# Ledger of designs, part 28: VH-VL binders against Protein FAM13B (FAM13B)

Target 1, 190 residues: Protein FAM13B (FAM13B), of Homo sapiens (Human) (q9nyf5r23to212)
Amino acid sequence: IPLDELQQGGHPDNEVPFIVRHVVDYIEEHGGLEQQGLFQVNGNAETVEWLRQRYDSGEEVDLVKEADVPSAISLLRFFLQELPEPVIPGSLHIHLMQLSQDYNNEDEFGRKLRFLLQQLPPVNYSLLKFLCRFLANVASHHEEIWSANSLAAVFGPDVFHIYTDVEDMKEQEIVSRIMAGLLENYYEFF
Key: E = the ipSAE of ESMFold2; O = the ipSAE of OpenDDE; V2 = 0.75 times the mean of E and O plus 0.25 times the DockQ between their complexes.

## First folded at step 14 (VH-VL; framework fv_roledumab)

Design g6 (at its last look DockQ between E and O 0.80; V2 from the best seeds 0.00; counts 0 for: pae O 3.1 > 2)
Fold by ESMFold2, look of step 14:
Structure g6 (fold): chain C 190 residues (1-190), chain A 122 residues (1-122), chain B 107 residues (1-107)
Amino acid sequence: as target 1 above (190 residues)
Amino acid sequence: QVQLVESGGGVVQPGRSLRLSCTASGFTFSSYGMHWVRQAPAKGLEWVATIWYDGYNKQYADSVKGRFTFSRDNSQDTLYLQLNSLRPEDTAVYYCARDYEDEWAPYAFDIWGQGTMVTVSS
Amino acid sequence: AIRMTQSPSSFSASTGDRVTITCRASQGISSYVAWYQQKSGKAPKFLIYAASTLQSGVPSRFSGSGSGTDFTLTINSLQSEDFATYYCQQYYSYPLTFGQGTRVEIT
């Protein structure tokens, strides 16, 4: 379901799909983020699929009773993966590749990235901002386990829908660098 | 030899529409981002809208968003600004301007047209 | 939106004077500032980008400086053709914004 159809509230700059806000709030509230490998471990597949169907149907979900943190993380990632268009739309990907030409000029890289982010539909921008805040907080509070680079490697492909099967590292490297930059410099971009 | 020429200004009543045009010459139009900037009588400059080189990526000032539509025809080296639901505060000289850099991200504006006057009054 | 505030609003000067115009941003914008000159009834002319880099053909008596929030345009020896209104503009993010202008007048 397209992001603009999942919109629930009427306030600008804080519009995030209910499923995302609900799942992230659950993860932050129930902790356990110090567990090594947590963002790379699949939640129980049956639980994740059952929760997904409930959210898709509009049914009321009580995550406290029905989920655990690995399942909530898996549900969040599945949501990002299943969007018809990625959070960073394919129409902007050519400009993302051009950012690599400015790797050695941090100020210009950041400026161009900022303008690119402002081309996002408002709902996409709000979701990206919300997700990056969450991930930046994880990296900040659990630095022994989670770096911006490690979280970017996990979530970057989901945000861009760019996955490398066997040997093409170049697009994934660009995606990871952008995501890590957003997490490391959150307040400079959002 | 680089030139921008605006046209389509006039006097209209509130709620009416106008279409502004800007014709470019002397440079590779399709390589540049372009902008509209307006200046109310005896006032300062106000950015109105930006369109990227490709014609698909656009941004508008909040004061005109939803009412103005910016487009470009790279085959005719021409910009268009459709001004709908005009208000008295839209009264201004409207300039088209070329982005300094021939990339998509906005920069400074190095070439300006002469402007076209839009007056919105009852 | 990033507000650009110019000082002074107007300035009276004679030829040969050194003129300084300031522009303050409401947040840090690195060096992403341009300056323009506008004569009465004319379109603006591009003078400076990146806070301090003169556009080709701009007389060397013009200079720009600053980074972060505080920026300055200086005319080292004012000439008769320099009486005009000057604007700063940020290109750090949308919406692109201009200062309110500084009018340089002959005494």
Scores: ipSAE 0.621, ipTM 0.858, lowest interface PAE 1.6, mean pLDDT 86
Fold by OpenDDE, look of step 14:
Structure g6 (fold): chain C 190 residues (1-190), chain A 122 residues (1-122), chain B 107 residues (1-107)
Amino acid sequence: as target 1 above (190 residues)
Amino acid sequence: QVQLVESGGGVVQPGRSLRLSCTASGFTFSSYGMHWVRQAPAKGLEWVATIWYDGYNKQYADSVKGRFTFSRDNSQDTLYLQLNSLRPEDTAVYYCARDYEDEWAPYAFDIWGQGTMVTVSS
Amino acid sequence: AIRMTQSPSSFSASTGDRVTITCRASQGISSYVAWYQQKSGKAPKFLIYAASTLQSGVPSRFSGSGSGTDFTLTINSLQSEDFATYYCQQYYSYPLTFGQGTRVEIT
């Protein structure tokens, strides 16, 4: 389902898809985020698919009873991956890839990144902001286990729809750096 | 020489529509982001809209969102600003301006047209 | 939106004078400020970018300074052709915003 269609009928102040909010809330409350490797553990594929279908059908889901944390995380990632257009749309992807990798000029990098973020459709921006806030909080509270870099490595490919490990290492590095930057400097960008 | 020329201004009643054009010459139009900036009579400058060189990414001022549409035709070196649901407060000289940085927009405005006057009055 | 508060709104000066125009941003914007000159009935002219870098062809009597929130345009030894309205502009983030303008009039 296209992201913009998911926003139809939503509250103006709540532009994040319900499934994302619901899953993130569950993870924050029940995730045991102190567990090492939590975000690298794959959920049950059948459970994830079942949950996906239920959310798509508008059915009520009780994640406490019907899911586990790994499946919830996988569901979130799967949602991001299955979007018809990545959270960062292709039209902006190339510009992000062109951003300077010279972090000696962080101000210019930050400015360019800010402008690019502001070019996102509102629904994309809201989702990215929400996701980054969640991940930034995880990094902040559990930095000994989950660094901004480690979280960026997990979710960056989902946000940008980059799924090849070998095809373009440079692109993955850039995506990871961008995501890490967003998490480390959340309040600067959002 | 590098030049921008606006056209399409005029006097219209509130609620009506108007289409402005900006024709570029003297540079590779398709390589630059472009902007619209307006200036009400005896007032300051107000940014209206920005469009990337590729024509896909656009940004509008809140004051014009939902009413104005910015587009470009790189094959004709022309910008367009469709002004719908015009209001008296839209009365201004409308300038098109070139983005200073040609990598992507926006930056600053290095080249300006002479502007076209839009008057919205009953 | 980032507000650019420009001051003064207007003042009179004579040729040869040193004039200073200030612009204050409502938040830190590093050096992402441009300055423009607009003569009566004409389009704005690009003068300075990055707070202190002169655009090509702009006389050296013009200078810009500042970083963060406070910015200044200075004209060292005002010339007859410099009587105009000047505007600061931030390009730190959308929406792009201008100062209110400063009119430099002849005494």
Scores: ipSAE 0.104, ipTM 0.705, lowest interface PAE 3.1, mean pLDDT 89
ESMFold2 (binder alone), look of step 14: mean pLDDT 93; pTM 0.945

## First folded at step 15 (VH-VL; framework fv_roledumab)

Design c1 (from k2 with heavy chain W52Y Y53W; at its last look DockQ between E and O 0.89; V2 from the best seeds 0.81)
Fold by OpenDDE, look of step 15:
Structure c1 (fold): chain C 190 residues (1-190), chain A 123 residues (1-123), chain B 107 residues (1-107)
Amino acid sequence: as target 1 above (190 residues)
Amino acid sequence: QVQLVESGGGVVQPGRSLRLSCTASGFTFSSYGMHWVRQAPAKGLEWVATIYWDGYNKQYADSVKGRFTFSRDNSQDTLYLQLNSLRPEDTAVYYCARDQYEDEWAPYAFDIWGQGTMVTVSS
Amino acid sequence: AIRMTQSPSSFSASTGDRVTITCRASQGISSYVAWYQQKSGKAPKFLIYAASTLQSGVPSRFSGSGSGTDFTLTINSLQSEDFATYYCQQYYSYPLTFGQGTRVEIT
C-alpha cells in the first residue's frame, strides 16, 4: 500500500501510519534497548508475517501479548522495505547521491539536506521525522550501545530501499552518512 | 547576452486565471534552476516558486500553493507560471529569475532577473 | 519561515557617504544571504551572495559581512547611481525570504 494511502487522521504534522507508531511505541516501552544487538537481531519470520497480515487486514494487534521486540523491529523494517516507494522518493535519489560532493562542507551538506527534506511529500516527511526521532532518542539514551552510525546502518537501507551491497557501495555509504547525520542532528533538520 | 523576458501579465478579475511565460536566452536554460519572485505595488520582494533543471525539485510559497503551477519547457527555453484562482493580493510584478549555479537542486541566490510582467487582479 | 528584518526601512544620504544596511535573520542561517539592488521601475540586481562575496561586475564599493543572524551591506562611498532600494535574502531553507527592503534616498 502506498504511503499516502496509509495516512490516518492524525495530527497534520505527524501523519504516521498506525503500524509504525504502534510498533515504535511498543519498542520504546518494552524494548529493553539497553540490549546490545537488539536492532541487528532478526525477529521470527512467521511472527512478523503474521503480524503484517493482521495489520494489513485491520485487525487489532496486541504487541505485548502477540509479539516480541525483535519481531516488532523486524516488522517495522519490513514495513519500510515493502513500501511501493522508499521513504525518500526515487525522484530525489539522485540529489541524495550528489550530497556526497559536499562531505567536506558540513554547512552546505546540511543546507542541501534540509532542502531535500523539504522536497518530501508531507506523509514521507512525517514518517521520516517520526522514525528519526525514535532512532535519535535511542542513540541519545543508549549511545554506548547504539550509535547514530550503527542505527543508520540498520535503518538507512530500509528508508532508502538499498537492498544489495553489490549495486553501489558508494550509495550505501551516502545513505548511511545521511541517515546518521539526521539522527545526530535531529533537531537541526526536523 | 544572458536574458530573461517575462510575458503574459494583464488585468483580470478575481477568480480568473493567467499564464505567465519567461523566455530565457544566452545560456543553457536546461542547466539552471529557475524562480518566480513577485513584487506588489510599493512593496517588497516575495518568493513565489522554484523549479530546478530536473523538474523534480519544485517548491511554492504557501501563499500560492494549490493555485499556482510552475513548469518549464527546456526545449523552448521557457518557464511557465499558471496562475489560477487569482486574488487581489496576487497583484504584483512577477519576475522570473535564474539560480546562480548550474546543475543544482537546492536554491542559491538569483543572479539574473527579467524585467517582470505586471499582473493586476481587480474587480 | 525564516524572517529577514532589514534596518532601517529608509534613510537619506549624500554622495560620498558611507552607507550601512543591516539584515537580521530570525534564526541562524550561516552565510546563506544575498543582497540585491532595485532601482525604481527596474528589476532587482544581484550584488552579493554568501553574505560577503561580491558578484562579478559589481563595484568594489559594495561589500557584505555577517554570519549567523546579523548581516550588513555596506557602500563605502555612495555614488549617485546607488540611490535605490536594497533587499537581503536568505537561501538557507524554504520558503526563500527577503527582507522588507531599505530605501536609500538622496539628501
Scores: ipSAE 0.847, ipTM 0.938, lowest interface PAE 0.6, mean pLDDT 93
Fold by ESMFold2, look of step 15:
Structure c1 (fold): chain C 190 residues (1-190), chain A 123 residues (1-123), chain B 107 residues (1-107)
Amino acid sequence: as target 1 above (190 residues)
Amino acid sequence: QVQLVESGGGVVQPGRSLRLSCTASGFTFSSYGMHWVRQAPAKGLEWVATIYWDGYNKQYADSVKGRFTFSRDNSQDTLYLQLNSLRPEDTAVYYCARDQYEDEWAPYAFDIWGQGTMVTVSS
Amino acid sequence: AIRMTQSPSSFSASTGDRVTITCRASQGISSYVAWYQQKSGKAPKFLIYAASTLQSGVPSRFSGSGSGTDFTLTINSLQSEDFATYYCQQYYSYPLTFGQGTRVEIT
């Protein structure tokens, strides 16, 4: 369902969907982020689907009792993947693809990216900011395992709905560059 | 012969509305981002709004957001600025201006300006 | 919002003088600055973009410099037609903002 509809009925003060905040808080509280590949492994498919159905129906979920960190990460990624419109809306994708013209001009790339973020709907901006804060913290506290580039490669496709099976890998390159830039320069952009 | 011509200004009471137009000539209007800039009497310049050449992406100054609506008709080479719920502080000369580059979506400098149209909001 | 502060607000000069106008941004904006000239009762005229690049058709006595937060517009050998108000403008982020203007008057 659309992102702005998911915020109805819970945590209106948080500006992000309850499921996202709940899952991210769980991941941050229960650690294990030093494990290599943690963001790239899938949680138990049965567990993830059961949790998804519970959140979709509005049922209360106790992640401590019912999930583990891999399942929570999988649920977060699945949430991003299944949004009807990506966090970075399709209407902005032509501008995103044009950023490749500025790869070798760091100042212009950053400037255009800043203007692009200012075009986001407030709910999309809040979710992106929340996600990038989480990922930037992971990168800064676990630098030897999780770089901004590695996390961008994992979550970039989910944020844009542009995946590795696209015929032209140039789209993946710009998506990863944008996400890495946001994580490395979080306070410049947010 | 590159030209922008604003029209639709006038004297109105607070709370009323006006619609400003800007007609372009001498260039490929549909290829450029466009802006509105205003200047209160004896004051400096204030950016008001921007619209990209595709007509969908728009930005407004906080002082006018929710009250002004910027649109463009690329088939008529014309910009429109709908000014609703006008306040005395909206009194200004309103200029339309062209963004510097074709087929860009981020702002650059404003290379062509119209002559302006005066809006006065007073009792 | 990025504040653009010009100095001085006005001053008097004679033809032939070298005139320097400064513009300070409230944060780093790289070189994303434009300069405009406005004569009384007329629309602004575009002079300089990217802090230092002169627009085509603008006399070579105009020049710009600066990067980061501090920018200058220089007029070498001031001419009688150069008496006007000058504005800097940043195009680094929304809202787009102008300096308050600097009036250059004849002595």
Scores: ipSAE 0.709, ipTM 0.891, lowest interface PAE 0.9, mean pLDDT 86
ESMFold2 (binder alone), look of step 15: mean pLDDT 93; pTM 0.952

Design c2 (from k2 with heavy chain Y56S N57Y; at its last look DockQ between E and O 0.88; V2 from the best seeds 0.78)
Fold by ESMFold2, look of step 15:
Structure c2 (fold): chain C 190 residues (1-190), chain A 123 residues (1-123), chain B 107 residues (1-107)
Amino acid sequence: as target 1 above (190 residues)
Amino acid sequence: QVQLVESGGGVVQPGRSLRLSCTASGFTFSSYGMHWVRQAPAKGLEWVATIWYDGSYKQYADSVKGRFTFSRDNSQDTLYLQLNSLRPEDTAVYYCARDQYEDEWAPYAFDIWGQGTMVTVSS
Amino acid sequence: AIRMTQSPSSFSASTGDRVTITCRASQGISSYVAWYQQKSGKAPKFLIYAASTLQSGVPSRFSGSGSGTDFTLTINSLQSEDFATYYCQQYYSYPLTFGQGTRVEIT
């Protein structure tokens, strides 16, 4: 379902689809984030699919009774993966690849990334901002387990729709660097 | 000889439309981002719009967003600015300007400017 | 939008004077500032980019400095052809914005 059809409300900065807000609130409340590998495990596939269908139909979901943290994380990741267009649209990918020319110039890399964010549709920007705030908080409060780099490696593919089966490793490198940069410097970009 | 030449300015009534052109010569037009900047009589410079070298992205000042449309024809080395729903506040000299670096999508400084074309919106 | 505020709005100076124009950004913009000169009835002329780098062909009496929020254009030993209005511009983010201009009057 297209992202602009899912967005609601008159405050673009914090308006994300209900499923995203609900799942992130659950994850933050129910913890266990210090567990190694937590963002890389899959929840029960049948449970995750059942929950997805209920959110899509507008049913009330009680995550406390029906989910666990791995399932909630899987649900969030599947939501990002299943968007018809990635949060960072494919139309931007040619410009993303050009950022590799600025790896050794942090100021210029950051400036170009800032311009790239300004190209995003408002709904995409709001979702990216919300997701990055969540992940940056995870990295800052659980630094023994979760770095910005490790979270970027998990969520980068979902945000860009660029996955491990890609034969060009340069795409994966720039995706990870962009995501890590957004998490490490959240307030400079958002 | 690097040159930008604007045309299409004139006097129009409020609510009408006008199309400005900018013809480039002496450089590889398709490699550069381009801009429109305007200057009201006896006032400062105001950025109006940017178009990337390949035309894939355009950005506008809030004061003109939804009314102006920027485009480029790289086969004719020409820029166009369509000015719709013109207001008296749009009265200005309109300059086209070249972004500083070839093969760069992000904006930099404006190194080459045209002579400008005057748009007057009055009844 | 990042506001660029120039100071002073105008001033008079004599040939040979050192002239200083200040531009302040409403937020940190690193060194992503350009300066332009505009003579009456003419298009702007590109002088400086990256806060301090002179464009090719610009006389060495012009210099720029600053980073973050505070930027300065200096004309060391003002010449008669330097009578003009000067604009700073940021290219850190959209919308691209200019200062309101500083008019330099000679003698």
Scores: ipSAE 0.690, ipTM 0.874, lowest interface PAE 1.0, mean pLDDT 87
Fold by OpenDDE, look of step 15:
Structure c2 (fold): chain C 190 residues (1-190), chain A 123 residues (1-123), chain B 107 residues (1-107)
Amino acid sequence: as target 1 above (190 residues)
Amino acid sequence: QVQLVESGGGVVQPGRSLRLSCTASGFTFSSYGMHWVRQAPAKGLEWVATIWYDGSYKQYADSVKGRFTFSRDNSQDTLYLQLNSLRPEDTAVYYCARDQYEDEWAPYAFDIWGQGTMVTVSS
Amino acid sequence: AIRMTQSPSSFSASTGDRVTITCRASQGISSYVAWYQQKSGKAPKFLIYAASTLQSGVPSRFSGSGSGTDFTLTINSLQSEDFATYYCQQYYSYPLTFGQGTRVEIT
C-alpha cells in the first residue's frame, strides 16, 4: 500500500501509519533495548508475515500477546522495505547521493539535507521524523550498545530502499552517513 | 549579457488568474534554479517560489500554496508563474531571479533579477 | 519560518559616512545570508552572500560580517549612489525570508 494511502490525516504525527506507531510503541515499552544485537536479530518469518497480513486486513493486533520484539522490529523493517516508494522518494535519491560532495563541509551538508527533507511529501516527512525520533532516542539512551551509526546501518537501507546486493558500496555509505546524521542531529533536522 | 525579463502582469479582479513569464538570456538557463520574489507597493521583498534547475521540484511560500503554480520550459529559457485565485494582497511587483550557482537544488542567493512585472488585484 | 529583523528601518546619512545596517535571524543560520540593494523603482541588486563575501563588481566599500544570528552590512564611505533600501535574506532553510528592509536616505 502506498504511504500516502496510509495517511491518518490531521496533525503531522497522525500521518504516521498505525502499524509503525503501534510497533514502535511496543518496542519502546517492551523492547528491552539494552540487549545486544536486538536490531540485528531477525524475527520469526511466519510471525512477521502473519502480523503483516493482520495489519493489512485491518484486524486488531495485540503485540504483547501475539508478537516478540525481534518480530516487531522485523515487521517495522519489512513495512519500510515493502513500501512501493521508499520513505525517501527515489526522485530525491540523486540529490542525496550528491551530498557526499559536501562531506567536508558539515554546515553545507546539513543545510542541503534540510532542504531535501523539506521537499518530502508530508506523509513521508512525518514517517521519517517519527522513525528517526525513535532511533535517536534509542541511540541517546543506549549509546553504549546502539550508536547512531549502527542504527543507521540497520534502518538506512530500509528508509532509502538501498540493497547491498544491488547497490554499490558508495551508495550504502552515503545512505548510512545521511541516516546517522539525522539520528545524531535529530533536533537540528526535525 | 545575463538578463531576465518578466511579463504578463496587469490589473485583474479578485478571484481571477494571470500567467507571468520570465525569459532568460545570456546564460545556460537549464543549469540554474530559479525563483520568484514579489514586492507589494511600498513594502519589502517576499519570496514566492523556487524551482529546481530541471523543474522536478518546486517550493512555495505558504501564502501562495495551492493557488500559484511554478513551472519552467528549459527549451524556451522561460519561467512561468500561474497565479490563480488572486487576492488583493497578491498585488505586487513580481521578480524572477536566478540562483547564484549552477546545477544546484538547494537554494542560494539571488544573483540576477529581472526588472519585474506589476500585478494589481483590485475590485 | 526564520525571521530576519533588520535595524534600523530607515536613517539619514551623508556622503562619506560610515553606515551600518544590522540583521538578526530568529535562529542560528550559520553564514547563509545575502544582502541586496534596491533603488527606487528598480529591481534589487545582489551585493553580498555567505554573510561576508562581496559579489563580483560590487564596490569594496561594501562589506558584510556576522554568523549565527547577527549580521551586519557596512558601507565604509557612503557614496551618492548608495542611497537606497537594503535587504538581508536568509537561505538557510525554506521558506526563504528577507528582512523588512533599511532605507538609507540623504541628510
Scores: ipSAE 0.794, ipTM 0.906, lowest interface PAE 0.6, mean pLDDT 93
ESMFold2 (binder alone), look of step 15: mean pLDDT 94; pTM 0.958

Design c3 (from g4 with light chain S93Y; at its last look DockQ between E and O 0.76; V2 from the best seeds 0.77)
Fold by OpenDDE, look of step 15:
Structure c3 (fold): chain C 190 residues (1-190), chain A 123 residues (1-123), chain B 107 residues (1-107)
Amino acid sequence: as target 1 above (190 residues)
Amino acid sequence: QVQLVESGGGVVQPGRSLRLSCTASGFTFSSYGMHWVRQAPAKGLEWVATIWYDGHNKQYADSVKGRFTFSRDNSQDTLYLQLNSLRPEDTAVYYCARDQYEDEWAPYAFDIWGQGTMVTVSS
Amino acid sequence: AIRMTQSPSSFSASTGDRVTITCRASQGISSYVAWYQQKSGKAPKFLIYAASTLQSGVPSRFSGSGSGTDFTLTINSLQSEDFATYYCQQYYYYPLTFGQGTRVEIT
């Protein structure tokens, strides 16, 4: 389902899909984020699929009773991956990839990235902002376990729809660097 | 020779609409981001809008958001600014300007300017 | 929005004078500043970008300096054709913003 169709209530404050907000809230409250490798562990595939179906059907879900944190994380990632268009639209992808040319100029890199973010559709921007806030908070509170780079490596591909089977290793690196930059400098970008 | 030529200016009453055009020549139009800048009589320069070279993404000043629509036709080397719900404070010379760098998605300086077209909004 | 404050708003000078115009940004914008010259009834002319880089074709008597919040346009040995209004511009953030202009008049 396209992001614009997932917007609830037409309110700017409700631009983030419910499933994302609900899952993130659950992770923040019950995730035990001090655990090593939590974001790198795959959830139960059956549980994730079951949860996905329930959300799609509009059923009420109690994540505390019905899910585990790894499955919730996997559900979030799966949601991002299954979007018909990545959170960062394909139309901006080539320009994001070209940001690697500015890695040695922090000002230019940041400036251009901000300009690109301002071109995102409102629903995409809201989702990205929400997700990055969550991850930035994780990195801030648990930097000994989860660095911005490590979180970027996990969620970057989901946000940009960069798949591991892609031969272009450079693309993976660029996406990770961009995502890490967003997390490390959250308040400068959002 | 690189050139921008604005047209479409005139005198209109408040609440009316006007459509401005800017025709480019002498360079690969489709490779450049473009801008509109306006200047009220005896006043300074005010940025109005920017459009990416691909024409899909646009940025507007708050003063014109919801009223002005910026577009481009790369096949015709032409920019368009649709001015709706015009107000007296919209009275100005409107300039189109080229971004200084090709194939950029971030704005830079404005290296080429048109001669401008005057828009007057008065009752 | 980034506010660009130019000083002075206007002043008189003579041919041969050294002229200095200042532009102050409301916050740090690195070196992403351009300068334009506008003569009466004409479109602005591009002079300087990146705070200190002279545009091709612009006389060498024009120069720019500064970074962060304070920027300066200097005209060494003012010429008769230099009497005009000058504008600074920032392109570090949206919305893009100009200074209010500095009019250089003949004494």
Scores: ipSAE 0.804, ipTM 0.909, lowest interface PAE 0.6, mean pLDDT 93
Fold by ESMFold2, look of step 15:
Structure c3 (fold): chain C 190 residues (1-190), chain A 123 residues (1-123), chain B 107 residues (1-107)
Amino acid sequence: as target 1 above (190 residues)
Amino acid sequence: QVQLVESGGGVVQPGRSLRLSCTASGFTFSSYGMHWVRQAPAKGLEWVATIWYDGHNKQYADSVKGRFTFSRDNSQDTLYLQLNSLRPEDTAVYYCARDQYEDEWAPYAFDIWGQGTMVTVSS
Amino acid sequence: AIRMTQSPSSFSASTGDRVTITCRASQGISSYVAWYQQKSGKAPKFLIYAASTLQSGVPSRFSGSGSGTDFTLTINSLQSEDFATYYCQQYYYYPLTFGQGTRVEIT
C-alpha cells in the first residue's frame, strides 16, 4: 500500500503512518536496547505475522500486552520491506550510485546528499526523518553496542530495497555510507 | 558558440498564463542542468526553478510553486517555463541559465545566461 | 532558506582602487559560493565559483576568498569596465539564493 494511502489526516509534512509511530513509540518506551544483537534477531514469526494482519485489517493492537521488543522491531522492518516503493525511491538510485565518485570529498558528498533528500516526496521524507531520528538516538545512547554503521547495515536494505545476494558491493557500499551518514549527522541533513 | 535565447515574454493581465521558451545552441544540451532566474525592475536576482539533465527532477522557488512548470525537450534543445495564474509580483525579466558542469545532476554555479525575456503582469 | 547578505549595498571608487565586496551566509555553506557581474541592461556574467576559482576568461584582477559564512570578492586595480552590480550566490541547497547585490560606481 503506497505511503500516501497509509497516511491519515493531519500535517502531511510531519505525518508518518500510524503503524510506524505506534511501533517506534513502543520500542522507545519498552526496549531493552542495551541487549547485543537485538536488531539482528528476528521476533517470533507467528507473533509478527499476527500483529501484521491486525494492523492491515485496522484492528486495535495493544503492543504492551501482545508484543515484545524483538517482534516490534521485526514488524517495523517488515513494514519497510513490504512498501510497494522503497522509502528512497528507485528513480533516485542512479543518482545515489553516482555519489561513489565523491567518497573522498566529504563536503561534496554531503551537499549532493542534501539535494537528493530535497527531491523526496514529502511523505517519504517525513518517514525517513522519523526513522533516522529513532536510529540516531539508539546509536547515541547505546554507542558501545550500536554504531551508526551497524544500524545502517540492518535498516539500509529496507530503506532502499537493495539486498545482497550477489557481489554488488558498489551498491551496498553506497547504501551503507548514506544511511550511516544520515544517522551520524542527523541534524545536518534534517 | 554557446548561446541561450529566451522568448515568449509579453504583457498579460493578472490570472492569465504565458509560456516562456529558451533555445540552446553550441553545446550538448541534454547533458546539462538548467535554471530560470528572474529580476523584477530595479531589483536583484531571484532563482525561480531548476531542472536536472534527466528532465524529471525539478525544484521551484516557493513564490512560484504550484503555478509554474519547468520542462525540457532534448530533441529540440529547448526549455519551457509555463507561467500560470500570473500575479503583478511576477513582473520581471526572465533569464534561462546553464548549470556549470556536463553530466552533473546536482546544482552548481550558472555559467551561461540568456539575455532574458520581459514578462509584465498588469491590468 | 540560506540568506546571503552583501555589504556594502553600493559605493563609489576610482579607477585603480582596490575594491572589496563581502557576502555573508546565514549558515555555513563551505565554499559553495559563486559571484556574478551584471552591467546595466545586460545579463549577469559568471565570474567566480567555489568561492575563489576564477572562471575562464575572467580578468586576473578579480579574486574571491572565504569559506563557511564569510566571503569576499576583490577587484584589484578597478577598471572603467568594472562599473556594475555584483551578486553572490550559494549553491549549497535549495532554494538557490542570491545576495541582494552591490553596485560599484566608478568616480
Scores: ipSAE 0.744, ipTM 0.910, lowest interface PAE 0.8, mean pLDDT 87
ESMFold2 (binder alone), look of step 15: mean pLDDT 92; pTM 0.946

